# Miniprotein binders against a2bj90, part 71

Target 1, 235 residues: a2bj90
Amino acid sequence: MSRSARRKTSALNTVLRVVEVFASIQGEGPFTGTYSVFVRLAGCNLRCPFCDTRYAWSLEAGKPLGVEELVEEIARYEPSLVVITGGEPLLQRHPLNSLVEGLESLGLRVQLETNGILPAPARDEQLWRVYHVVSPKDVPVRVPGAKLHPSWVDYARATGRAWFKFLVANEQHVREVAEYVAKLGIPRSRVYIMPLTPEKLDMKELLELHSRIASLAVKWRLNFSPRLHLLVQLP

## First folded at step 23 (miniprotein)

Design VB3
Fold by OpenDDE base, fold request of step 24:
Structure VB3 (fold): chain B 235 residues (1-235), chain A 84 residues (1-84)
Amino acid sequence: as target 1 above (235 residues)
Amino acid sequence: SEEIAKRAAEAIREAQELLKEVIERAKKTGDDELQWLAKLAEIYLRAAARAFQKGDYDKAEFYLDLALQIIEEAKEMLEELKRK
């Protein structure tokens, strides 16, 4: 390989397409309430009809940022957690491993949010060491092209560092989640149900929806994920 | 196309009529769960209508289908309550 080809391959591993970086509270999943820096990566392999971050679907919606520069930017916020999200972060898998390495070298905890279509981290990836919240889009909502990659179940079992977060509207959706996770052998302790919230809910409707889904979580012996950021009016 | 928009608008109108009937029947029962289902259907149907107005037909269809499923669940519950 020419010196030019090696420089191009090294550059591909050190640059991320980033839509936004911001500090907030993690509103969802097992880390709810944690002061976090969110890194929203550009590009998605889905087109979910209910997506609230459609502006991140194209890779071109992100700016190219160096991994080192991004690590320094994140570190300035002194976060309790770094949340890597986006469209689908694992579309940028190579530079994302470099980002995780940089963040972990500073002692920062990292959580990835993924739709679970792409394979789980391998043991040789830096991503193997971080936390993952997998949000399947094949159950109970059915997004075209969504299918949970089986390796996420194996990763969850092997590491203890994966959880599964499902969008639900009613008891039928919760039933479908319970059946799905039972079939896959996912422990209920790793399963979160979260209200499917459309845009522009009033606070009363939002609270009632949270209450109803939380009650279903108790009934079905599943964990409940709020959308805490919406309840407390944070980004 | 104009035809897709027309069909989507008709489907949303039909769902709105079905929902009105369910809401009025739900008010007469006093059943909290049924009233919640009617409200939940309204939430999603409003989301469908907003998406439609923006020309987001995929989002409109998604929330319309969800609203219709909940309307059907509410109708089934209404028929169960009448048998008691």
Scores: ipSAE 0.844, ipTM 0.933, lowest interface PAE 0.6, mean pLDDT 94
Fold by ESMFold2, fold request of step 24:
Parts: sequence; structure tokens; C-alpha cells
Structure VB3 (fold): chain B 235 residues (1-235), chain A 84 residues (1-84)
Amino acid sequence: as target 1 above (235 residues)
Amino acid sequence: SEEIAKRAAEAIREAQELLKEVIERAKKTGDDELQWLAKLAEIYLRAAARAFQKGDYDKAEFYLDLALQIIEEAKEMLEELKRK
């Protein structure tokens, strides 16, 4: 087989371990409100106590899906955005780059969600060209082992395609975030604070928590992220 | 883990008793920020209790610690307002 044909065969035969694929609205961060297809990859390098998606922690929770079949399935939804999430998607970095290549070849817009422990994309990776929402877990929530890799700040500066999103409960947490991002040189325009919402809040509590954190965002001149999918009861 | 579960149960009960006092005192002040802090502590303490009932002790400890930090913040604010 020609070298060109062998390269195509290798890229098309790459496999991802996938927990679920579904259509919904992106409820968080800079792309809030966008009609999206979510691809939840298996495996995580953290065990956050507040995690909403514990069923994705184990790599064994994912079913093996070929990249070419997955691209076709995603395309049928006609998404405005493809959100790659997990667990931690960068644990499956090599086949993830193949998925991104396939999606971009069809003109589909891609956004990655990551805890930022693994390094940001290199310039020669397909992941370099997509959007990233990075959610560090070492401040203020202080999950052990959750140190943000410094390359994400460099990547954000070089590309303008990364944002940083933090779970906060109150003003003390917001102050910690402000100090953290200032120390790392992350500009306020790239920072989102989002309410830390445990399960089973009633709608009044959920709205009040959103309102209080949004007011803090204004006070501290940071961006506010809702958890819109919770407010409108979508997955 | 049995020792951890026993300590968690006792800590949650103690936090619930502290919170009752803080809620009552906060309501008497009429201060919006203080009443919100008390409510916020209640939200997280309920989350801790639910996690404990399900045997999720890591989640229970996380939310308990958060609730206790907020209770402490509320108590400090109460003392500040009282001394005025």
C-alpha cells in the first residue's frame, strides 16, 4: 500500500474509549448556549469529591469506537459545536488528535474541556487549532494532585483559544482565584467563576447561588459562567 | 474507614447544631450578607449529610469542610456586628 494510503488507514483505524455521545446545550463557559454534541471520553487522572460524572472515571467505562465511525455519527447531529469532555480527555491524546482531524476536515467547530494537569497542545497537534476550557482543580477547591500545567498559560497567550474556569462558593474563594490567576499571569478576560452546585438544589436555591456568584464576578471584574444546563434541566 | 465514618457522623451532627445557632442569630440581625452565608453553609452541610447517608465519605468530608469554613466566616461577622 502507498505511504499516503497507509497514513490514511492508520488515522481512520484509531479507537477512542467513549462513555457517551449526546446532543445538548453547552451550559458553561464562553460557549454557553451553543447547540452542541458532547463526546464524553473515559478515564480521569483525578477523583474530585464534587465530580458530577464519576461514571466516566474508569477507562473501562468507555466503549471502543473507531474515529471514522464517531466522526460520521457526530456529523449527523449537525452540531454548532462539538464538545469533547470526560473524565479527562487528554488521557486519550493520540486518538483524540485523530478525532479532531476528522471533525475539522468536515468544518466542525471543536471545544475541549480539561482539568489542565496534562500539557497544552503542541503546535503540530490537531488539538492546537481547537478551543479549550481549562478547569484547574487546585484552587480554590484544592483537589490533591490537581496542579495546572504551566503550558496552558503559554498556550492561551500564544493562541487566544483557552479560557480558565473555576468553581467557587463565596467571596473568599473568588479572592483566592483572583490571587492565583494574577500570580500565573492569566488576564481577567480569560477567567470565569462558576457556582459550586451540589446535587439536589431546588430552583430557588440554584438561582440565588447563581445570582450571588454573578454579582461577585461583576465586583471582581471576572467573567461569570452559569451552569445553564441545570437551570433548564438538560444533560 | 469505620473510624473515619464515625468521626464524620459526629462532625456533621456538631456542624448541624452550630448552624442552627448561626441561622437564628443571622436572622435576628437582618443583614443580607450574613443571612446568605448562613443559607450557603446550610446548602453545603445538607450536601455533606446526603453524601454521608450514601456512604460517599470523600464527598461528605469535602462539603462538611466547606460548610464549616462558611460557618466560621458567619460567626466572625456576627461578633463584628455585635461589638458595633
Scores: ipSAE 0.842, ipTM 0.926, lowest interface PAE 0.7, mean pLDDT 92
Fold by ESMFold2, fold request of step 24:
Structure VB3 (fold): chain B 235 residues (1-235), chain A 84 residues (1-84)
Amino acid sequence: as target 1 above (235 residues)
Amino acid sequence: SEEIAKRAAEAIREAQELLKEVIERAKKTGDDELQWLAKLAEIYLRAAARAFQKGDYDKAEFYLDLALQIIEEAKEMLEELKRK
């Protein structure tokens, strides 16, 4: 009984710094339209100028929550998908693996959103078995300090559980994305282009930008990602 | 800081003046893509100006640079169409 912390107890005592937990729809990427619970983790290793979640940049923005408590909170929503996002969730990699373990034990589907700077999951990580949407910030938007770790391409090829999503404004950006993914050997079936949407666009502007980027996706034979939550005015 | 803010303000004003000309010329052409480029530049330049007003100079610079790239693309198209 009084042995060292049991394996289960130790994993359940792992703490994450969490900014917010909320239900909405996944508005971006391959799981667009899915009823989801979002878990926004604190901390980011980038300071993207266009970031609309700057309140999550600092690790201090998150409240410490135990993994077991968080799993129970998430489960009460009965989500079809759990989206782990942030900041950059992989900055809290160890407790994040514990969270994934708990969620998967309940049969919940998990997707991670990452900027891809930190390496892809290793085979012995719980994160190996979940879905990943990787949003590199070095191309075309050229955020200082951004660079896609090459392991993400290897991971995508090995598992089929990663997709790559790029913010684009115009055809010049799409061309740059096409060149970038070709050089890295990322198949276009794994690539999404998504409109770069500044704050305070009216609905007409938002729709036109979506339409133009979607047309470019067809022209360049890439997948299109909306920002559907903006179109339907959900968080 | 004051010098950086002054340079940013001047750059945004210059881009706004240039864009005004590009918008008017684009409208006269009737070309859908050119009119969209002009509108797109306006969208990002407006984002730059708003960010500057709030003191977010990194965001302002990002959207200004993007707007200027799109303005240049539109100007190239205008010269192309003018030769027809």
Scores: ipSAE 0.838, ipTM 0.926, lowest interface PAE 0.7, mean pLDDT 92
Fold by ESMFold2, fold request of step 24:
Structure VB3 (fold): chain B 235 residues (1-235), chain A 84 residues (1-84)
Amino acid sequence: as target 1 above (235 residues)
Amino acid sequence: SEEIAKRAAEAIREAQELLKEVIERAKKTGDDELQWLAKLAEIYLRAAARAFQKGDYDKAEFYLDLALQIIEEAKEMLEELKRK
């Protein structure tokens, strides 16, 4: 390619639509409690009614940001974990792989949050090397269009770097999750159930819901995920 | 959308009346799980009502449907306790 065309191709590989970058605590899943920098990417392929981050649904909500500049911004926080979330980050897959490359070259640990509709990383992608928390939205909550791509189960088995997290309200939901993961061959050790927490719960209600879902996790021999950031009032 | 909003408002009001009865009956039983189910239905029904007032009808419908499922579960438990 010409020098000018090569620059344009490289620039496309190095631009992400970013809604926000901020430091906080990872409140969910296997890395709960870790000092983290969150990178919220714009765009989502779902319109979940319970979504807490609707402001990230549109790609236009994100500002274009160069990957090299973003890596430098992230590094200044000195994070223990970089959480890439959104919307659905895999909608920006190509520049996302460039971001991951930059972060890993600095030795930074990366975790992706995804709804699992788009395929799991291929072996030759930088995303192959990072951790993934996959939150299917077709069970027990039934969001239209939310079918989990089967490659995520294969990826989890091959790499050990993916976990599956499900929003649940009650034991009926937990039963549905248990049936779903058994049918897909997802081992219980890779499954988290997490309380479905609507807005504006008082603290007593929030704690009791956590307690009830945690008890169900023990009963069903599944892992429990809090929503720790809600309990400690962090973003 | 206006007709959908009217149907949602009526459905929420009907669920609120039904839940009031379920809460009182659950208290009288002293059964911890039943009282929790009633409280859980209340939590999601409040979320539905709040979402409705903000014009978020998809969220309102989601939480209303969830609340109604839990109300039905509680009613079934009440009938089982009554039969014992």
Scores: ipSAE 0.840, ipTM 0.926, lowest interface PAE 0.7, mean pLDDT 91
Fold by OpenDDE base, fold request of step 24:
Structure VB3 (fold): chain B 235 residues (1-235), chain A 84 residues (1-84)
Amino acid sequence: as target 1 above (235 residues)
Amino acid sequence: SEEIAKRAAEAIREAQELLKEVIERAKKTGDDELQWLAKLAEIYLRAAARAFQKGDYDKAEFYLDLALQIIEEAKEMLEELKRK
């Protein structure tokens, strides 16, 4: 391979397509309430009908940013956590490993949000060291083409750095989650249920929905994820 | 297509009539869980109607199907309450 081809492949590993970077409170999962910088990456391998971030589905919706420049931008916020989200962040796996390396070198904690379709990190990836919240799209709400990759169960058992977050509407959905995680051998302590909220709920309806799903979480001995950002009106 | 839009509009109207009947019956029972299921179905059916008005038929279908499942659960609960 020519020196020119190696330089082009090295340049591809140092650039991310980024939709937005912003500071807020993590509203979902095990890190709820944490002051966080959100990095929303462009591109998704799904087209979920209920997606609230459809503007991130196309890779072309993101701007190309250098990994070093992005690390410096994130560090200026002094975050307690860096949340890497988007459409599907693992579509940009190579430059994402370089981003994680840069952030960890500064002592920053990193959490990835993923739909779990792509393979879990391997031991030689920088992504192996970070926290992962996997949001399956095959149970109880079924998105066409969604299937949890089995390596996420193995990664969760090996590292203790993965959690599984499921969207639910009612008790039937919570039952399906309980059966699914039992079948896969996912520990219940790593399972979160989260209310499936449509856009433009009023605050009263949003609070009642949270209360009902939280009560089901207690009944079924599962963890509850709020949508805290919607409750406190943050990004 | 205009045909997809017409079929989606008819399905939403039928679901609205089913929900209206469930809400009226739920009010007579005084059962809190049943009244919640009726409200939950209304929330998702409103989301379906909003998506339909925007031409987002995939989102409209998704929330319509979810609303219909909850309406069916509420009907089953109504029949159980009549047997007691």
Scores: ipSAE 0.844, ipTM 0.934, lowest interface PAE 0.6, mean pLDDT 94

Design VB3
Fold by OpenDDE base, fold request of step 24:
Formats: structure tokens, sequence, C-alpha cells
Structure VB3 (fold): chain B 235 residues (1-235), chain A 84 residues (1-84)
């Protein structure tokens, strides 16, 4: 490989397309309530109709940022967690591994949000070491082209660092989740159900929806994910 | 297309009529779960209507379909309550 090819491959591994970086509370999943820096990466392999971050669907919506610069920016917030989200962060897998390496070198905890379509991390990836919340888009709500990659189940079993978060509206959706995770051999302890909330929901309606879905979580012996940031009016 | 918009508007109107009937029936039963389903359908149908008004037909369709599913669940529950 020529020196030019190595330099081009190194340069491609050190730049992320980033939509936004902000501090907030993690509102969802196993890290709910954690003071977090959110890194929203650009580009998505889905077009979910219910997506609240559709502005991140295009890679061009993100600005190119160096991994080193981004690590320094994140570190200034003194986060208890770094949440890598976006459209689909794993579309930028190579520079994302470099970002994780940089963040871990500072002792920062990292959590990835992914739709689970792309393969789980391999053992040789820095991403293997972090936490993952996988949000399948094939059950119970079906997005065209969504399919959970089987390697996420294996990764969850091997590492204990993956959880599966499902959007639900009613008991039928919760049933479908329960059946789906049972079929895949995903332990219920790794499953979160989360209210499917439309934009601009009234706080009373939002709270009632949370209550109803939380009750279903108890009934079905699943974990409940709030949309805490919506309840407390944070980003 | 204008045709997609027209069909979406018609479907939303039909769902609104169905929902109105369900809400009226739900109020007569006093059943909390049924009243919640009626409210849930209203939430999603309102989301569909808002998406439609913005020209987001994919989102409109998604929330319409969801609202219709909840409406059907509420209707099934209404028929179960009548049999008791």
Amino acid sequence: as target 1 above (235 residues)
Amino acid sequence: SEEIAKRAAEAIREAQELLKEVIERAKKTGDDELQWLAKLAEIYLRAAARAFQKGDYDKAEFYLDLALQIIEEAKEMLEELKRK
C-alpha cells in the first residue's frame, strides 16, 4: 500500500460528520437520568416516519469534525456519559472507533444509540468496549428496510453491554415485543419498552401515556424506558 | 402528488368520524381502559393530521395507521363490554 493510500485511510478514520454536540440528561434506556454529552452523527440508513431527528438523515447535514477536536469538545463538559447518536452512528464506524478510543483514554463512559441494522462491534473494534442501546425498527412498528442484525444478540450475550429498546403504543405492541425477544433469545432483563410519543404532545397526555406503558412493562416483566427529557423539558 | 394528499385527507376524515363514534361510546361505558384507548387514538390521529398539514405524508400515514389500529382495539373492547 502506498504512503498516499495509508494517509487517505488514516484521514478517513479521523473525521466524523457531526450534526450537533450538546449536554443534557440521558432520557432513555438503562442510563436514564445520567448527565450526558450527546454527539449526534449525520447520516441514517432508515427513514422512520416517526423520527424526531430527521435533520440528521443526510450525511451532508453534518459538519466534518476531527476526532481529536471532538474528544476535546466533549471532555470540556465533564460528562458522566457520552452518548453517540444520530441518524445511524455505525455508518461512520471507522472514525467512530477512533472517537471511542479517544474518549475511553480519558476515562469517559460511552453509550451508542443504534437501530441495530448494521453488524454489532467485533472484538477488535473499540466499539466492542462501550455500551449499546439497540432500537430495532422492525418490531412492533415496522420501518421498511429495518431488520435487526443477528450479531447484536450475540454481542449482548457475550458482553452484557447491549440493551434493546422498542417503541410501543399499546399492549399489543408489548406482546409483539415479548414474542420477538423470546424468539431471538434476548433476555427480558435486556429489553426496554418506550412510549411511542408524537411531537408536541400535551404534558398531561404525555404523562398518561408514560403511565400506561410503564404499567404494561410491569405486567409483561420488561424494563421501562421513559422519554425523561420530554417529561422534564430538556434537549 | 395531489392525489396522495387527497387520499390522505379523506382517510384522516374517515378516521376522525370513526374516532368520534368511539369517543361517544366510550364515554357511556365509563370504562377507564376504553377511555384511554379512545384518547390514545385521538393523540395519534392528531399527529397524523399535523403531519398531513405539513405535507409529511409518510408521517401522516404512519400515525393514521396507528390511530386506526387503536380505534379497532377500542371497538373490540366496546363489543366485549356489551356482552357483559
Scores: ipSAE 0.847, ipTM 0.935, lowest interface PAE 0.5, mean pLDDT 94

Design VB9
Fold by OpenDDE base, fold request of step 24:
Structure VB9 (fold): chain B 235 residues (1-235), chain A 84 residues (1-84)
Amino acid sequence: as target 1 above (235 residues)
Amino acid sequence: SEEIRKRAAEAIRAAQELLKEVIERAKKTGDDELQWLAKLAEIYLRAAARAFQKGDYDKAEFYLDLALQIIEEAKEMLEELKRK
């Protein structure tokens, strides 16, 4: 490989396409309530009908940012957690590993949000060391082209650093989740159900939906994920 | 196409009429779970209608199908309550 080709490959591993960086409270999953910096990466391999971040679907919707610059930007917020989300962060896997390395070098905790279509981290990746919340879209919401990659189950078992978060509307959805995770051998302790909330839900309806889904979580012995940011009106 | 739009509009209207019947029947039973299902269907059907108005037919279809499933569940529950 020419010196030019090595420089181009090095540059590709050091630049992320980023839609937004902001501080908030993690509203969802096992880290709910944590003061977090959110890094929303551009590009998604899905087109979920219910997606609230459609502006992140195109890679071109993100600006190119250097990993070093992004680490410095994140560090200024003094976060208790760095949440890497987007469309699908693992579409930028190579520079994302470099980002994780930079953040971990500062002692920052990192959580990835992924749809679980792409393979779980390998042992040699920096991503192996962080926390992952996998949000499958094949069950119960059946998004076209969604399929959980089986390596996420193995990763969860090997590391203890993965959880699975499912969108649900009713008891039938909760049943489908329970059956799905049982079939895959995912421990119930790693499973979260979360209300499927449409846009422009009023606070009363939002709260009632949370209550109903939380009751189903107890009934079905699953963890409950709120959408806390919606309840407390944070980003 | 204009035909897709027409069919989607007809489907949403049909679901609205079904939901109206379920809501009125649910009010007469006083059953909390049934009233919740009727409300839940209303939430998603409103989401479908909003998506349709924006020309987001994928979102409209998704929420319409979800609303119809919940409407059917509510109808089944209504028939069970009549037998008790």
Scores: ipSAE 0.843, ipTM 0.933, lowest interface PAE 0.6, mean pLDDT 94
Fold by OpenDDE base, fold request of step 24:
Structure VB9 (fold): chain B 235 residues (1-235), chain A 84 residues (1-84)
Amino acid sequence: as target 1 above (235 residues)
Amino acid sequence: SEEIRKRAAEAIRAAQELLKEVIERAKKTGDDELQWLAKLAEIYLRAAARAFQKGDYDKAEFYLDLALQIIEEAKEMLEELKRK
């Protein structure tokens, strides 16, 4: 390979397509309540009918940003956590490993949000060291083409740095989650259920739905994830 | 197609009629869980109708199917409460 080909491949590994960067409170999963910078990456391998971020589905919806410039932008917010989200962040796996390396060099904690279709991090990737919240789209709500990659179960057992977050509407959905995680051998301590909220719920309906799903979480001995940002009216 | 739009509109109307019957029956029982299921079905059926009005038929179908599943659960619970 010529020196020019190595420079072009190195340059491709240092650019991310980014939709938005913003500061807020993490509203979901094990880090709920944490002051966070969100980095929303462009591109998704799914087309979920209930997706609130459809504008991130195309890679062309993101602007190309250098990893070094993005690390400097994130650091200016003084975050307690950096949340990498998007459509599917692991579609940009190579430059994403470079981003994680840069953020960890500054002592910043990183959490990835993924749909779990792509393989979990390998031990030689920088992504191995960070936290992961996997949101399967095959149970209880089935999205065409969604299947949890088995390596996420192995990664969760090996590292203790993965959690699984499921959207649920009722007790039947909670039962299907309980059966699914038992079959895959996912520890219940790593499982979160979250209310499936449509757009533009009123606050009374939103609160009652949270209460009903939280009661089911206790009954079924699962963790509960709020949608805290919707309750406190943050991004 | 205009045919897909017509079928989706008919399916949403049929679900609205089923939901009205379930809500009326649920009010007569006084059962809190059954009243919640009826309200939950209403939430998702309104989401389906809003998606349909915007021409988002994939989202409309998704929330319609979810509303119909909850309506069926509420009907099963109504039949169990009549046997007591």
Scores: ipSAE 0.843, ipTM 0.933, lowest interface PAE 0.6, mean pLDDT 94
Fold by ESMFold2, fold request of step 24:
Structure VB9 (fold): chain B 235 residues (1-235), chain A 84 residues (1-84)
Amino acid sequence: as target 1 above (235 residues)
Amino acid sequence: SEEIRKRAAEAIRAAQELLKEVIERAKKTGDDELQWLAKLAEIYLRAAARAFQKGDYDKAEFYLDLALQIIEEAKEMLEELKRK
């Protein structure tokens, strides 16, 4: 390709639709407590009834940002972790791989949050090298169309860089998760259960729900994920 | 639709009255787990009612169904405690 055509193709392939970029604490999963910059990408392939980020569902909710500009913005925060979330970030897979390239070139640690419907990264993708927290929505919360792609289990086994996180309300839900992960061959060490927290809980309710789900995690020998950002009132 | 909306409102009101009974019975038992189940059902039913008031009927249905499942669990536990 000519130098001019290559430059134009690169510019089109290096734009992301971004809803927001902000600093906070990673409140969920294996990286809980880490000073993070969150990059919320627009677009989602689900309409979960319990979603608390509905403003990111439409691709039109995002503003176009160049990848190089975005990398510079993220770097200014000096994050310990860059969390790429959304909507569903893998809907913007190609420019997302470009973003990951830029962030890794600066030595920044990257974690993706995904609902796992789209396939896990291929070995030749930059996304192959980053961490993933996969939140299947077909068990126990049973969102229609939310089938976990089987490649995520293979990816987790091959790389050790994926964990699976499930929203649960009670022990019946935990039992369903345990059966599901056993059937798929996902080891307990890679599984997190997290309290299903509707909006507008007071702190006493929020803490009690955390306590009850944490006790179930111990009982069932699963990892517990808080929603720490809610407890400390961060975005 | 209008009929589906009316049916959902009736279901939420019926669940609220059923929950009131479950809460009263749970308190009388003094059982910690049963009282928690009643509280948990209240949490999700409150979420259902709030979502319904805002016109978010998918969220309302989700939390109502969850609340009803927990109410059923609490009723089963009440029968177990009676048998003991």
Scores: ipSAE 0.849, ipTM 0.928, lowest interface PAE 0.6, mean pLDDT 91
Fold by OpenDDE base, fold request of step 24:
Structure VB9 (fold): chain B 235 residues (1-235), chain A 84 residues (1-84)
Amino acid sequence: as target 1 above (235 residues)
Amino acid sequence: SEEIRKRAAEAIRAAQELLKEVIERAKKTGDDELQWLAKLAEIYLRAAARAFQKGDYDKAEFYLDLALQIIEEAKEMLEELKRK
């Protein structure tokens, strides 16, 4: 491989398309309540009708940022967790591995949020070392083109660093999740159910929906993910 | 297309009528779970209507379908409660 090809591959691995960087509280999943810096990457391989971050669907919606610059920006917030989200962060897998390497070198904890369509990290990726919250979009609500990649189940088993978060509206959805995870061999301890909340819910309605889904989580022996940021009116 | 808009508007209206009937019946039973399902359907149907008003037909359809599923669940529950 020519010196020119190595330089081009190195340059492609150092730039991310970033929509936004902000500090908030992680509102969802196993890290709920954690002071976090959110890095929203651009581009998504889905078009979920219920997506609250549709502005991140196009790669062009992101600005090109250097990995080093982004690490420095994140570090200034002194986060307890770095949450890498987006549309689908794994569309930028190569520079994302470089970002993770930079963040881990500073002792920062990293959590990825993914739709689980793309393969789980391999052992040689920096992404192997971080936490992953996989949000399947094939059950109980079905998004066209969504299918959980089987490697996420294997990754979860091998590392203990993956959880699966499902959007649910009612008990039927919770049943479907329970059946689905049982079929895939995903331990219930790794499963979160989260209320499917439309935009601009009234706080009373939002709280009641949380209560109902939390009760179902207890009934079905699943973990509950709030939408804490919506409850406390944070980003 | 204007035709898609018209069909979506008709579907939302039809769902609103179905939901109204379910709400009225649910109020008569006093069943908390049934009243919740009726309210949940209202939440999603309102989301569908808002999406429709914004021209987001994919979101409108998604929340309409979800509302209709919950309306059907509520109807089934109403029929079960009548048999008790």
Scores: ipSAE 0.845, ipTM 0.934, lowest interface PAE 0.5, mean pLDDT 94
Fold by ESMFold2, look of step 23:
Structure VB9 (fold): chain B 235 residues (1-235), chain A 84 residues (1-84)
Amino acid sequence: as target 1 above (235 residues)
Amino acid sequence: SEEIRKRAAEAIRAAQELLKEVIERAKKTGDDELQWLAKLAEIYLRAAARAFQKGDYDKAEFYLDLALQIIEEAKEMLEELKRK
């Protein structure tokens, strides 16, 4: 691809459809506890029944924001981490790469959250250099149309910048996850199990669910992810 | 439709009745894991009922199915304990 073609492609995708931008703590996965700015992009290629962010499903739910404007807004928070989430952020892949370029030029660390249906970044994408938490939705729950693209496993092995996070309710689910990741060749050091928490649990129930899933993580030698933001009641 | 809504309500009520028996039996055993399974089924069945009342039938069906799977696991464990 020529420099002229690359420049024209970037210019065509300088706007993102954004649902919300806010500061909070990353509550899940390998960066749990980090002061973060969340950028929730509109649009999703799944309709998970357990989804807590259904308001981001439609691409029309987002407001168009220029990438340069968005970079400036994010920078004002002085975040330790920028978390790009959604919906499914890779539905807006081209302007997303422009956003990543802008954030990296300011030295800001970026993490993407994805359901892994669309392919992992190519080496010449700005997204190649950022961290990724991939949450497949075909195991242990079986959401229609949710199939992990095999390139994510290759990307994780090549870069060390991807982790795989699974919602689980009980040991049967953990067993299914263990079988799934073994089949795909995903090392357990890259795997997180996280409690499946419906809305309106009281704090005692939330803590016991966390405790039980954490104990299973130890038993199965997998990493544990809390949903820390729920425990400390942050967005 | 109203017929699908009525059938879903009946399924949730049936699961609630079944769960009451499982909770009682689990308490009698004193087994921590069995009591947790009963509580876990209760958590997801409450989520199903709540989603149903809000008209979120996909969420209700998801949590109902999960609760029923956990109830079956608890019932199998109860039978295993009886044999011992």
Scores: ipSAE 0.852, ipTM 0.930, lowest interface PAE 0.6, mean pLDDT 91

Design VB9
Fold by ESMFold2, fold request of step 24:
Structure VB9 (fold): chain B 235 residues (1-235), chain A 84 residues (1-84)
Amino acid sequence: as target 1 above (235 residues)
Amino acid sequence: SEEIRKRAAEAIRAAQELLKEVIERAKKTGDDELQWLAKLAEIYLRAAARAFQKGDYDKAEFYLDLALQIIEEAKEMLEELKRK
């Protein structure tokens, strides 16, 4: 089998454990508002108390799905963006690189959501070429076991394809984020603050919290991320 | 288990009573930021209570701790406003 055919066959023969695939809008971060297909991978290396997707924590929660089948399913939606999320997608790094290869071969734009504990992509990985939104959980929310891998800062600088998104409740949290990113050398242009929104907030509360955090973003010269899907009642 | 549940329930109830006083005092001041801090504490304390009712004690503790921090900030601001 030729070198080209072998590489294609390897990408299409790998399996991912997938919790769900669905169409919606990207409600958070730099691609907010984009018509997207979400691919939620099983498994997580954290147990965040505020996690909205606890059903994805166990690898066993995912159904095994071949990369070729998954690429075909995603393509049928004709997405403007493919969002790979989870749990923590980088726990399935090898087959994830195969999925990215398949999606890129069709010209599909890909964004990864990660907690940043595992290292950033190496230059020879398919993941090197896609966009990443990194959500560290060690500051300000201080999840046990969370620590941003330093390679994400190097990756962002080298490629311009990574952004850092932080859940915040108030100005004290924003100050902690500002100190944290300054110490790590992450430029403000790559930093988003986003409201920490518990379940079952009414629309007035959601809007007020968004407004207050957005005002803090302006005050601290940081980017603001909404949780737009909550405001417009989409998954 | 039982010990954790008892301590969490007592802490949540105590925070709820404290917050009622903070909300009322904040409203009387007319200060927008103080009233928001009181409301924000209410949001997270409600999340803690809801998590506790579902038996999610890690989530309950997380939101309770956050609510208590915000209550303390609101109380400090109330002290500052009284001096003015």
Scores: ipSAE 0.849, ipTM 0.927, lowest interface PAE 0.6, mean pLDDT 92

